Miniprotein binders against q56y42. Designs and how they scored, part 8

Target 1, 350 residues: q56y42
Amino acid sequence: CSNNTSNITTFKPLKLPLFWPWQKVKMGPLSVSPMGFGTWAWGNQLLWGYQTSMDDQLQQAFELALENGINLFDTADSYGTGRLNGQSERLLGKFIKESQGLKGKQNEVVVATKFAAYPWRLTSGQFVNACRASLDRLQIDQLGIGQLHWSTASYAPLQELVLWDGLVQMYEKGLVRAVGVSNYGPQQLVKIHDYLKTRGVPLCSAQVQFSLLSMGKEQLEIKSICDELGIRLISYSPLGLGMLTGKYSSSKLPTGPRSLLFRQILPGLEPLLLALSEIAKKRGKTMPQVAINWCICKGTVPIPGIKSVRHVEDNLGALGWKLTNDEQLQLEYAAKESPKSMIQNIFQTR

## First folded at step 3 (miniprotein)

Design Mf
Fold by ESMFold2-Fast, scan of step 3:
Structure Mf (fold): chain B 350 residues (1-350), chain A 97 residues (1-97)
Amino acid sequence: as target 1 above (350 residues)
Amino acid sequence: SEEDRLLQEAIRLAQEAREILKEALDADKRGDYETAIDLYYRALDLLWRAIDLLEEAIELTPDPEQREDIRETIEELIKEAFEYLDRILELKRIIEE
């Protein structure tokens, strides 16, 4: 009887999904790991102290992520300071091309890049050319996701329509498999979704600041809209620029410009940091692993930054388990009890 | 924790079993029944190992909701194991004819 083979081919999904890297989640037409990695630090000399001597370590960190089933890597055409503008895309492209683990399977990596809404990008053709420039730096023929880095609606609404047409053309020309947006607020997210729908282009992803430090009214509204419209929320800064790692205190601040922000916010985070520490200890996990796991539990795909092999090793421990509903509530109540949180990104719209 | 280690290994084994199942189904569809039987047995072994680890994990699980999730997973994997066994027996019957 063929009935038995039919039954075998259609088993229910396992009831205990523990957010394994190989338990992919849908993001439009794409299949991605439950956590990805961001490359904002690559080429960033000011905030992250990037030096070219770090490239070998970053390549090792990238390979470690691939070996552990991570297939989503987020970058941007604006990443890299001063003369290193575009360096993040160049490094990612080099690492993908040279990867021994990917030999012949470079197309299995989902590359998400973001195109800056620069004031001189005034035509859809210029925006399509920005995509082609990113493909050249990445040394690939097609992006997984092409994203608009921020909305111009609040200061240049006519430019935004041109940039949206640019995203449509990228998709229609096969330069990107999917389109997304970054730093879009609730109103603009609905507007671009509806516009793209009229053009036959699905909106795949919405990337916003989202973490235990960034669960304000607008983040919750964006998440609700994403769920209703079938858009995947990509959560950036899931560790609050490092504030949720437990490594820093008023007496141990990071070097550089982050120290000003940390001085103002860290003293107000004691209830949240205590809750993270308690759950981490109870679970045999680290505070960053708990904070990232919380983002995944909320149905988002977090993209913590690749800075070193040690950071990737630690962040990979956010996968393969899940917080209980009670643990999630404990963290959320502790976050509400904390008098400080991250401020909204200046580029995030209405 | 030990609970997390057991859950991680169990789900890894169950997913490995499902990958081998795909190979078994391909062999089965092309009429290579001896290869299919071997692959179904390999998948079955991995499923039983996963079930054993989940049974150990549930004893270490203090949260009632997670305990119930583990129990449901055990029940689903046991159902899969019996489907593999039933197909092995059917293929052995076919070969003997």
Scores: ipSAE 0.012, ipTM 0.473, lowest interface PAE 8.4, mean pLDDT 85

Design Mg
Fold by ESMFold2-Fast, scan of step 3:
Structure Mg (fold): chain B 350 residues (1-350), chain A 97 residues (1-97)
Amino acid sequence: as target 1 above (350 residues)
Amino acid sequence: SEEDRLLQEAIRLAYEAWEILLEALDADKRGDYETAIDLYERALDLLERAIDLLREAIELTPDPEQREDIRETIKLLIKFAEEYLDLIEELKRIIEE
């Protein structure tokens, strides 16, 4: 017959997995952006020079992150120095509640908080109450992820079992959608995973120091275990307290006590900083963007700190592209040639 | 120079304070509050000595950019000393007699 028309639908281009903010990754029952943000600096007067006058800028930075598809925000009940203890959770809660960008979609934000293993938290009920206190400060009904901030295995192993029971109860009561841990080494990570599994609770996340400055055998073993057990590794300090930004040198140090740490370590990082600089120039990116992108390429979810609008703008540029395998190897080789690395967190277990 | 000597000594003291702070944090998180308080007080003493040396160094520093860096460092170390004092007071309140 006649009247045949060719109905050719334009082929929709296949999406390459370039770590776009909307290309969520699975984290237990949660779907999170490939990079999140940490709020350790919020209320931290000691190491980060926090002042309440900064709150408006922090709120703008938070809104910018949301607008660009970031949905994972990490905080802790211990964040905030002195009388500002808990301030990070209070600020995050306020920003979520007041967000014009969310407009009643507050539940689209994945809030991950960490509960400190304080020595007076000796019962599972006290630990559940710590979760309720965090929910109150955050002004939300349910957390995305409730995390144990550090292990007590090496000094108070009986307390640790009680804290694990607290995590189980938080999950069973619906106070948290998922459970995670922070600063757990390979041996303890397997132990808590197995313990929680016997109670019907999946271990969703393991937060550990992980960066080009912190990729020793232990970090790689933790990553391997996470992959095998279906746990997502959340990488904290992906920029090594700022050492991987290229902002600092022996002649341009940060103010205060960090300047001493940097003077000691920075000269030993020259091969790594040069490799970061060259790849950044080649790709039209910044050194922080390259360092964060490397963490994502390794299959982790990095949580760089929200410090200012400019820092968030820069860190967002870590998304939408990928380092090649050769570029990743170049950075890893340069890191191995560098005689210095980050100090391991003292709460990190075996 | 005398300026360089004062700056290097201040740097050394603040570095010792940093190492002691890491030990204090470990003791604090383990619930060993007596040890934590002792270590925080030792770190605070080192920071106060570093601040004093930086105040002497700035008087001998002709370079305006270095003077500004020293001023900013002094301000930050004073703030840290105040935070450590607050932390010591909190821990003392937590300790039952």
Scores: ipSAE 0.000, ipTM 0.188, lowest interface PAE 16.7, mean pLDDT 82

Design Mh
Fold by ESMFold2-Fast, scan of step 3:
Structure Mh (fold): chain B 350 residues (1-350), chain A 97 residues (1-97)
Amino acid sequence: as target 1 above (350 residues)
Amino acid sequence: SEEDRLLQEAIRLAQLARWILKYALDADKRGDYETAIDLYELALDLLEFAIDLLREAIELTPDPEQREDIRETIKELIKEAEEYLDRIEELKRIIEE
């Protein structure tokens, strides 16, 4: 019973017109599935209600993703609340190590982790040590992508250059196959690209909030720069923290702090949610599948969150088909007609 | 041998075509006929390539009995491809209505 990841390595590569799980996308020196998964919810007690009793279900969800050809998993050294800090990396590492489907092929998984720009990380050596700590938690010898989680340019510009030198050293020491950034705006993205290029380091990815709820001027500029410089945009929050699922309404809000955000934004999304629902119904798909497919159509690699087997099963249905240009335009027009959108991430730089 | 390489490649292409067929059938079942047509056409292309490789394998096969087995496999794949073509034509008629 071969899984999709194992099967991919045995088949002749094809240039396919649709987004199949085996149709890999170039990301610097890496080949990744057209959709990955994020692990932000793993260990997050506050926003996502994480409990350790969920670990077995999360492992099943991870295996399901692997079996269906997903090879990109995004995590961070800061993921996990309170005493569970680093728990997302520890869980991902455990699941990779224990995976029967990967047996002897753990390096076929592209692990992308993010290193927090903490105020006490003031030397390049400290930043390289952050990478080593992540490798220890993940129980792997090398990362696919080592990412800087946010820019310090707006408040500690001298620290940023030190962190960039840390990324260079991670690459030169073979601790990462490629480097990326997260929450970088247009100006800083160009600056780090040029800095790394001069030092022979491939900048493979830029991870930013990008969805039908977050396609403002800055997101479009970042996408344009990514296309120009050969950087792959990794789109986080492709479902707007769940607002694009069709699961919630003014009378059915999520529990916890997300309910405050949903009360303000969700009522103003009526045109967009209607368009998503109509296209989903026409294509025999779910609203999340349409929203994720739209991100892929834009040339990004979305990383929806893994919380349950059902979420992974649904999100996998975003692959193997493609929205028409007219459907994409309909969704974009509906998003513009909607009076609300996602708030900009506070760590997003210029 | 070259014969073994061609046979292995043909088998992989036929398996991939049948894997893609599962997606085509899903799209067809839920009424997404445009996606179904694209996927059936891709499955056809892969089966056609597999058939071409099998025809080359016959030329390199010294055993008459194995040569006949390959011919029989080609006939089965052609029949499968014809079923895809028939469904594509039917779906194109449906969306043109």
Scores: ipSAE 0.000, ipTM 0.224, lowest interface PAE 20.0, mean pLDDT 83

Design Mi
Fold by ESMFold2-Fast, scan of step 3:
Formats: structure tokens, sequence, C-alpha cells
Structure Mi (fold): chain B 350 residues (1-350), chain A 97 residues (1-97)
């Protein structure tokens, strides 16, 4: 035990909980920035229009995030379209290795990757080998967080136990500092927590779709369980694939396949978009900054996507301030009054 | 249009995987187990590329009935993949004794 008997009487300013990048939050044994970044778009040609010519801009965006105190980056071994499968991990690894901003402190970056529950991963050893393959692509010796990307409980329940044993072995072998899950619903989250606990492994994180567009009964139940069990909720799609940015309307849709979803959902978001716009104007902030700040106010760690330098610059403005309780309630009420919301991820279990 | 393009691309990959699977089955029936394993593994790679595309496509599909159809297709392809993985394991045992 560290026992420090000290009679210190020094004047200190009040510590303001304004979600500064240096005001790290606990995530198991890890200390992470209040907001991280996701890399789903990296290598994704169809949904996000990725091209290799974008790599220089993505690297610049990554360096900007690091420069501003962001230390959590989320990726997955399944990220990258078609033949580019694994490209997100390869790019993140390259950027970390080449980073001049880190100056040999590459291990200060918390890399969270997700291992797909592929049908061919039938043994715990194969799942450990998936972790080793991710480490190879990332060019690092240890992950911050190793995550199971989704549950197989609904279609291959015997495989799920094997995958859980794989997570245990990754932790025991020191390949990951912490273990987590993604797309786990309330029932399965409790089950894996209890299973891992019997093996001496703490469950560190639960990553689920969570935003002003995804605050339904399931999300609230997951958050409650996370709070009770000491699990940190990582909120993915905090901007609803871009719908909460205020940049789109029925007459101004995004390029690419997202326009299909936006045509159906955007008209039903008017009350929420109006509330976001009003608070953003009042605060001198952007709508994405307000939406991300709301996720942090709820005790989650959002991971908006890195797509460009401009997006990172904007999202960083979500830090260093805090919505009031009244502003949070206004947004939540407006969300409940909006007739549309995001559809629950098909891989999210009960 | 854009939704149709995504689904068509996933279907093309699944069909390409199916053609390679037919060649794998032919090699398997002839007792050319080394060729069969290679072809099964190549077909599975394409099959899972198709599954990943269908997963992305379903997130962009607003129609509940169409979402259900895509989800059903994903599960059917996953079940098929398990059957071929079992066969690959069996063939590897036969080769290594």
Amino acid sequence: as target 1 above (350 residues)
Amino acid sequence: SEEDRLLQEAIRLAQEAREILKEALDADKRGDYETAIDLYERALDLLFRAILLLWEAIELTPDPEQREDILETIFELIKEAYEYLDRIEELKRIIEE
C-alpha cells in the first residue's frame, strides 16, 4: 500500500470536470481520454468511400488527435472492404509506428481492437491466434483492449464459450491489458462478466451503439449494468452515421450508400435536430460537438470516426466544456419526441 | 439504386464463392484432397467477404422486410461456412493420417 502522511496546505484551484483530454477516465487497468476515435472508415470502400490516396490525410488526422491528448483508438480485424480486410489495423499500426508526436512513447496509445466471431474460429487457440494476427498488423506487442466483436449465442452457443476462453488466454498470456465485448445486450453482458470473473479476468469494456438516436430501453439497461459491474461503456456511432451533424437534409443528402438510410430517418428527427441546433448556437459549438458531449455526460466514452482532419478538429471541440443537466434533459426529451431513431445493430444480443 | 448496387456486389461475391465451392466438391469427390482444401479455403474467404458486405448493406436498408431477408441470407451463408470448415478439418486429418 502507498501510505503518504503529508500535512500539505497549498492553495489549489478547483478541479473542473469539463472533459479535458488530460482528465482521463478509468477503463479497467487503463487510463483513457474522455473521447476516443474509431477507424471503421479506414479501408472501407463501399460505405465510406475509402481510397488509398486518403492515407496521408488520415495520418494527419491521427497526429492531430494525438497532439490534442486523445489516446484511445478503436479498430477491428474485420475492418476493410473485400480484399482490404484488416486494412484499418494495418493503417493504425503504421501511423502509431511512424508518429513523430509519440517520440518513442508508442505504448501510451491505447489500441482497442475487436476480433470477429468468424465461424472458423472454433478453438480458443485459434482465437488467441486471431489476437496475434492483429498484433502483427498493428505492429505492436500488446493491445490495450482485446474485444469480442459480437456474440454467437443466438446461432452457435457452444462456439461462444470457446471465444470467451480465448479472451481469458489472451489476458493470461499478456497479449492484452484488458478484455471487452461489443454488441452485447443486457443478459449476455452479465453472463460473460460472471464467466470471466470465475477465471480471474475482469471485464473492462462494453461497446454498443449509443447516442441521442440510440438511447432506447436496451441501451439504458446496458448502461445500468455497466455502472453496477464497473464496466466502461464505449459508445459507437455517437453521431448516428452523420445524421446528428446538422449538415444533411432531404435536399442535401450525403454521397454514397448512407443516403438511403438518411432519406428514411432524417425527416423524423426534426425535434432532436432543432434542440441540438439551439443548444449549439447558445454555446458557440457545433451540433456534432453537442451530441458527443452528451455521450460523455452520460458516463460513456464515445468513439466518433476519423474521416478527415476537419472532422477531428470539429470533434475535439466536444471536450473542455459540459452540458448542464437542463440541456441534457432538453436533448433527451427532444429525442423521445422524434418519431425516428437508429435501428439496433443486428449483431446485438439480448 | 445505391442499395441495389451494394446487394448486387455481395450477391456476385457469394456466387463466385459458390462456383469455387463446386470445384472444391469435385476435387474432394476425386480424392484430390490437397486441391479440395485450397479451393474450400478460397471459397470461404469470398463467402465471408460477401457476408461482411451484407452486414454493411443491412445497416443502410430502411425496409424491415428487406432487412429480415438480408439477415436470413447472412445466417444461411454462415451455416454453409461451418459445413465446409468441418470438411476441411476432416480432409486435413485424412492427409496427415
Scores: ipSAE 0.000, ipTM 0.337, lowest interface PAE 11.7, mean pLDDT 84

Design Mj
Fold by ESMFold2-Fast, scan of step 3:
Formats: sequence, structure tokens, C-alpha cells
Structure Mj (fold): chain B 350 residues (1-350), chain A 80 residues (1-80)
Amino acid sequence: as target 1 above (350 residues)
Amino acid sequence: SEEDRLLQEAIRLAQEALDADKRGDYETAIDLYERALDLLFEAIELTPDPEQEEDIEETIFEYLDRIEELERIIEEQKKS
């Protein structure tokens, strides 16, 4: 845009960070790229239509991410449907082991996995063994981050204390470099932080649904607590399961179960989608790139999903630039003016 | 203003440098980062705003660090 080069009132000086791919952010003892990638779709036949024939393309997408400085990959022991349970961890492990790009530097990849709070995981020893099982599937000796996938506080509070002790033991045994949590609300986040601190274990990350569709009072409170306590917020669903891509409309819905959610929410997103489209056009960027860049501007580390080489290539364009404060405010105002937003995950605690 | 002109041109060169960097054209990237640095060094001398001066200074340090890393990468590639 030629207009941007003619007047200081329409043009701001470079302000770091520009979210360069090599410009790492601190996450406890770890140094991670400003954006990571999630592997939820890998092995998920029902929600994402996964097939094993896709594995070669997923491996190419993984290599492209590495080539462009991405070092954070998020997975879970529960990812994969039916007979493919654990498939996400198995695929990620295979790709890391076989990587030509890493050339023996496999330890430079930060693997964050999540351990499900299954009702049969009733001892800290069982939870430590869940970690060992994940290490076996991933074919690595140590995780970057071991995470509790959700809190049991609201229905099984005694189990939660056992799971917290399991996280402590994983750290003390050197199975994980850092520990984190997922789907923890403000009250539980403070409680686990304090518990871990008494055991000499830092809480490095809190993974929560956070995007232009998920920026309510609770998310903002979690962000405030993270900033206060030195915890990094990992933002999952930064594109709202695809609603912020501009690819879908009320007449062009995604396949599968997501269509039910899209039918209810997408028609009410017109002001936000328009604002994303206009900023994307002005910047020569895509709507997903703008939405991801906004998450980074808020000080979070977004983990959009890896589904194809094309998706990784597009998402990488979220790095190397920064939305102005005015552009961020424009997007936030448009989000508030939109009559619909995403609801909290059912596993989200208080 | 002259400061505005320098900053706008520096940003343009930095964008070109990033594009070259991403495609693995490290020699071109270094040249473009160095050109951007020349303009940023000149711009920092002209800025009366302490906050803007700090932003420019941080950007200069980041580009210098990246140039050093790219030089190391080029050297390693020649050995392999």
C-alpha cells in the first residue's frame, strides 16, 4: 500500500517483537517459537476425517514448520479415535525420529503432550505411567511439557490431588522439563500454581480456548493471572475451529459434526469476519494470519492445527509482522459487536 | 519527515530480507538486513521520542543477532 509510506500518522515505526520465527518466547525453562502447532486432527476419523493415506502430507507439513523455525508441537494421549487412540503421538514421534531437517537435533523440538484425567487413573503412579506410555509412543526420552488435560475438581476433587502429585513426580524423575495444565479456570489455575510451588515445581503453561471468538471475562482473567505468575498462555482453537478463516458461510458449511456449531454461530459473526477481511486485504495477508497474529499480540502462543502443507504455509504468514494497536482494537470492537461467540469447553473449570 | 522516510524504507527492506530468509537465500537476506540497519541507525539519530528510540534500538539488536546467526548457517553449509 503506497499510502502507508507517505505520512507518519498512518505509519508506525518498527516495534519489537515482529514475531520473527527465530524470536523465541520464554515458557518456564523452555524457549519456544511465537506460534506452535497442534496435532488434534491426526488420527481423528470422526471429527476431521483422518485417513492413514494422509500421513505423507502431514510429514511434509511437519518438515515445513521446522524449516521455518517452529519448535513447539502440541499433542495428547487421547488424540485418535477408536483403534487409532494414541495415533497423534505415534505420528509426531515418527516424524521427529525420521526428520531430515533435524539431523540429530531432535532435542530442539519442544513436545507438549496432555494426559487425560480418565476415571481409572486413581494413583500418582498410574499417571506417571501414562507419561511413560506417551514417551514410548513419541519415541523420545523426555517431554518438553507434560500437561494435565483437564481438571477433575468439580466432580472428583480427591483424584485431582493425585494427578497433581503425578505431575510433580514426572518433573522430579526428569520425564518432563516442565509441567502445564489445560482447560483450567482462574480459581483452579491459582490453586495448582501454589500447590506445585510448595513442591518446588514451576507451572510453565496454561492451555485454554482463546481467540477473537473466545475473549470473555474468564479468558481475560486467566491471561491476567498468567502474566502475574509468569505462566505462558497457550491459545488453542485460535481460528475458532475454522470459523475465522473466511472459508465458510451459512451456505457453505464444513463436513462432519462441526456443521452443527457453525450453523448456530457463523451467521452472527458478520461484523468480525468483515473486520478480519478488511485488515487482511489492507495488509496483503489472509484472515487466518490476522486472527493468529492477534493471539500473539495478546502475549499468547497459539497452536493452530496441522492438517496439510497448505495450512502450515498459510499459518506461517502470521509471523514476521505485527498488528497495530488500532487494528487490534478494531478487531476486538468488531468481536464485541458480533451477536455470537464460542461457548466454553465442557472440561473448562472455574 | 526525514525520520519517517528512513523508517518506511527500512521496513520495506526488512520485509524483503524476511522473504529471502524464509526461502533460504541467506546471502541476500544478510545484504537486505544490513541495508535496513543503515537506515535504522540514521533514523535513531533523528528521533526525539524516547519510546520510539527504544523501539528502533531493539529492532537494530534483533537484526544484528539474526545476521550473526545467518553467517553461522552459511559457514556450516559450506562445511557440509
Scores: ipSAE 0.000, ipTM 0.258, lowest interface PAE 14.4, mean pLDDT 83

Design Na
Fold by ESMFold2-Fast, scan of step 3:
Structure Na (fold): chain B 350 residues (1-350), chain A 114 residues (1-114)
Amino acid sequence: as target 1 above (350 residues)
Amino acid sequence: SPEEIVREYFEALNKGDLDRVAELFAPDAVLYDPLGGTYRGREAIREYFERLFERFPDMRIEIHEIRVEGDTVWVLWFMTGTDKETGEKITIEGVSFFRIDEDGKIVEMLVYWD
């Protein structure tokens, strides 16, 4: 003992993780956080008012998510409007590459991208090349999940088989660790699952609009099929474009194009918003945290959008606790009593 | 300008003016609609919009944002209407891509939800 002062330990409060390693969700060969984040707003000038001056704050929000154990980030090759097409993938790739929080462990991030079923993507080779283009924009050598963004079954069924063969080839070539789909309905989920299974490719995920505003018969059927077939449901728009936040009313609409949708739907949501508010107050949580937690309790992996540091901070509070069965039923009954719900995505198949 | 042509297109939709809508497209234009498929040529495109007007006779569509990049126009729009087949009221948010030729005609149109 050469110096008594140098042996004094400074104690700081120990912060527990928001979730434990064994609470990670299996998604095919992947192990993902119970909640991920979407990047639809990144480069979207039309709906979300994106500007490049926002990039520093988006990077800070991304780092905050990583610090709290989030390892699933969803993007798409179609994200980014006009000249900014592909910008969401470029920003995500840059943030992963530059990340101080990852400290050389960039491969621990599960990147899920979606490939658009564009009418000019008519060969499996073109679809594989779409994957390679995404890898280039993201600056990574392998995707966690390669997803078909929507089904062409209702209007171009021959194209769909070609796109499915593209997904098979992506997997076989090691360009993706797992394969998923987006906006697939109950019938098409079974068909693609069987198609891929016969070719040795497991279907790991189905991404659909799923929230307290989007829990209709079709969403429930999709969830049932996912559970039966071992597919993980990724729930997008878990907050209904912001309608479930409690920030808005008929007298306090959001700025921009969402105001039209809110005028149509928001007045019919009073029973649901009241139930969310009551449970939030009882639990010492926010309404968005309750709405996201409900999606997790249903066995889905929600991907709320990264828009700001404040949004990520709030959404992270959806982790580390669980709604009771009675609270879940209260929210579901209130949603059924509400005369309005979200519209189906125009790409949603049967 | 490309913006003027696209604004005229949305005005024609709100008026239910099928002949005006069809005339805005080039004779060899291509329309890509995920729900309806691929429509090649003005006549096929005319039939597409005829079916759209028959299904949603009270449709109202509003341009919320419009961006022009050379000959390409991107539009964020919101449509409301009543599905005549089901009687259900609908609200659809969409984004459309338009490419305009040197004669001021729509040569390519793609509609999707982003």
Scores: ipSAE 0.000, ipTM 0.235, lowest interface PAE 14.4, mean pLDDT 83

Design Nb
Fold by ESMFold2-Fast, scan of step 3:
Structure Nb (fold): chain B 350 residues (1-350), chain A 114 residues (1-114)
Amino acid sequence: as target 1 above (350 residues)
Amino acid sequence: SPEEIVREYFEALNKGDLDRVAELFAPDAVLHDPLGGTYRGREAIREYFERLFERFPDMRIEIHEILVEGDYVLVLWTMTGTDKETGEKITIEGTSFFWIDEDGKIVLMRVYWD
């Protein structure tokens, strides 16, 4: 971090904002920070190793994000749930309610939650009730964005229309300020946009896997449609599950199922990791900051995960500067030279 | 019942009995894997599990909760195992969705890892 003052003077140094109000991103009726944060990791801690020290660190990370102007937080009713009890939403709600940084301005936080397309959610009323349950867990009266977590078009097309009607009712009842979708492919994205438009409901956002490791034909088509229809793309996994951080190698793999994916992809990523490293060094930035900044430069709103105070502090350094067109092209070229990319999310439709 | 079929699936999987696992699926069943794979038909599904056991030969899944709604079953589970390549011990939490047909066969299985 830096300020534009000297320690030799009597002038008190001021912390400059990471972005200006005019750099906020429009999402339907919402005005959001250029980067948000996801809370998917919070539920994993609560489920299997909840400790007071972990809770304190996550709350400090949340406060740090708020202090630096971040107002978009993404969660889901399925996150952190070994027993379908919405643990991530409960923790986010607690932090918002108790926030020292907000001090009665809790409504300035844009909470985006995702409602799972569970097979037993077969009525629009059940989907509205899912929204009410999320509001209860979050301890708020209105969501910024209510999202359908995935499409059922490929296996239960009749259910999908019912879920779309649920989104319409959430909006009409004032339970959500905006509606969005997650893991929708180009064809279904157009279909839901048109359907919602006939009901007087704008489609605000489309959340999809999008990063330097996920810029294939499908992602580019989705981005093009979003731009054409006035939908904002929310980019999840902007760091490729950690592969773009520079912290992992064939000799230093992460734990769990990610190790399988990393073994397939990491050996082929050397050109991209080298380009990220080179630009990061030139700019006095970290590789994650460059990767996130690239997503912002493409007109998306990335939502990296809140894992620790250190990770939030690092990710905040993605703001307040911009990659040049030449730097963006260098990264994209290096990514295209990489023989492997992220596997498309199985929930993403056509 | 659908719950009984799903419990048999997990029992067979924990025993490493891939022939029994495959037999519980309909011939034209579909399996959606969280790593982005879609496996159509009993043979492709069997190959999926063969590759999974090749990587995690001591894999064990513990059921925490089973939710049933008609022919639909949702199971919350913990998987433990050792990565054969790295020797690293793993623990993952997941959810599996099952759709059981009139013949008591699994016609759709979707796996969620978070």
Scores: ipSAE 0.000, ipTM 0.203, lowest interface PAE 17.7, mean pLDDT 82

Design Nc
Fold by ESMFold2-Fast, scan of step 3:
Structure Nc (fold): chain B 350 residues (1-350), chain A 114 residues (1-114)
Amino acid sequence: as target 1 above (350 residues)
Amino acid sequence: SPEEIVREYFEALNKGDLDRVAELFAPDAVLHDPLGGTYRGREAIREYFERLFERFPDMRIEIHYILVEGDTVWVFWLMTGTDKETGEKITIWGVSTFRIDEDGKIVEMRVRWD
């Protein structure tokens, strides 16, 4: 960007890749597939009805993702309800270790975990120890990305500086190849970037809620900042917790706590769901595939959740093709016409 | 309103009315473009747009999504045109952020695209 107006005269039409899994995108020092997968459902008994009897199917789903060139898997040290706290990391680590598809190439998988900003994590050393505990559960020597799960700026600003120092130490000690943040708003994203830069640490990724349901002012501003600073946006909930799948209606709600959110939002999504359905039919694709492909078209790396082999099969169909500019326009216009959108994550800072 | 000023900016751009585009900016406004760098003041900003139109004389920018909060406006846009030097048709997606002062002038514009 340092070369001024002369760069304008060399513009070539932007020919994005067809988002094949082997056409990796840069994320700091890392090369990742255009779509990753999240493991939030793994060990979550309350929201997703997790049971240990599901582990064999989750392992099959993980292997299918690997077989199809997916190398980015997102987890967190807080994933897993009650006594199963940390279970998502333990399962991911087990699946990587046991993988027949990897065959000694376990280090080719980019593991991104998130460290919770718990009120008792008051020293940088405690935060480094959280990273070491995650490495132990994952049974790996180094993380691809170590992420701060949320900002404490609004209620414990001195703690946040300690947690940032912990990220710096993780990087300097070689425990992580890159550092990132989650649920950071525009203001705090710039502040952490600048802080890390003073310590010689590049900020690799910003993970935020981003989808056709989550294109509010803050998401657009975060995307703008990410593009300016060379940060990759990791889009979580690219399907709006399932609302963009076309699977649910006012008469067919999901079981569990999600049904409350769906009752509030889903009736207001008719224009968007119709546009997704029309494009999906025209393309011979599913609505989830179109919604995920849209996130990739915006330059983000979406991480839809692994819940079953069927979900992974479907989501893999988001790759190997591109929405046209007119199709992207149609979806964005329909999203704007929809009277409802996703609620902001409670942990997202300014 | 801030939205009306930003919509007028895109309308003036699409008409190639660079005098009107320049008038919408405060005299000491700043425009930041990742390829062109930082342009300070109305005259430098006008020269930026003159160079854009010299390169892409048929350029058109469509507002895909517009959001307003107080004095700040975010626009997700699509730019189409023909590169005069190569003859190739271009399509560029981007986000622009505008901050509007109390006199209804653009004091800061940031452009991001890939």
Scores: ipSAE 0.000, ipTM 0.177, lowest interface PAE 19.0, mean pLDDT 83

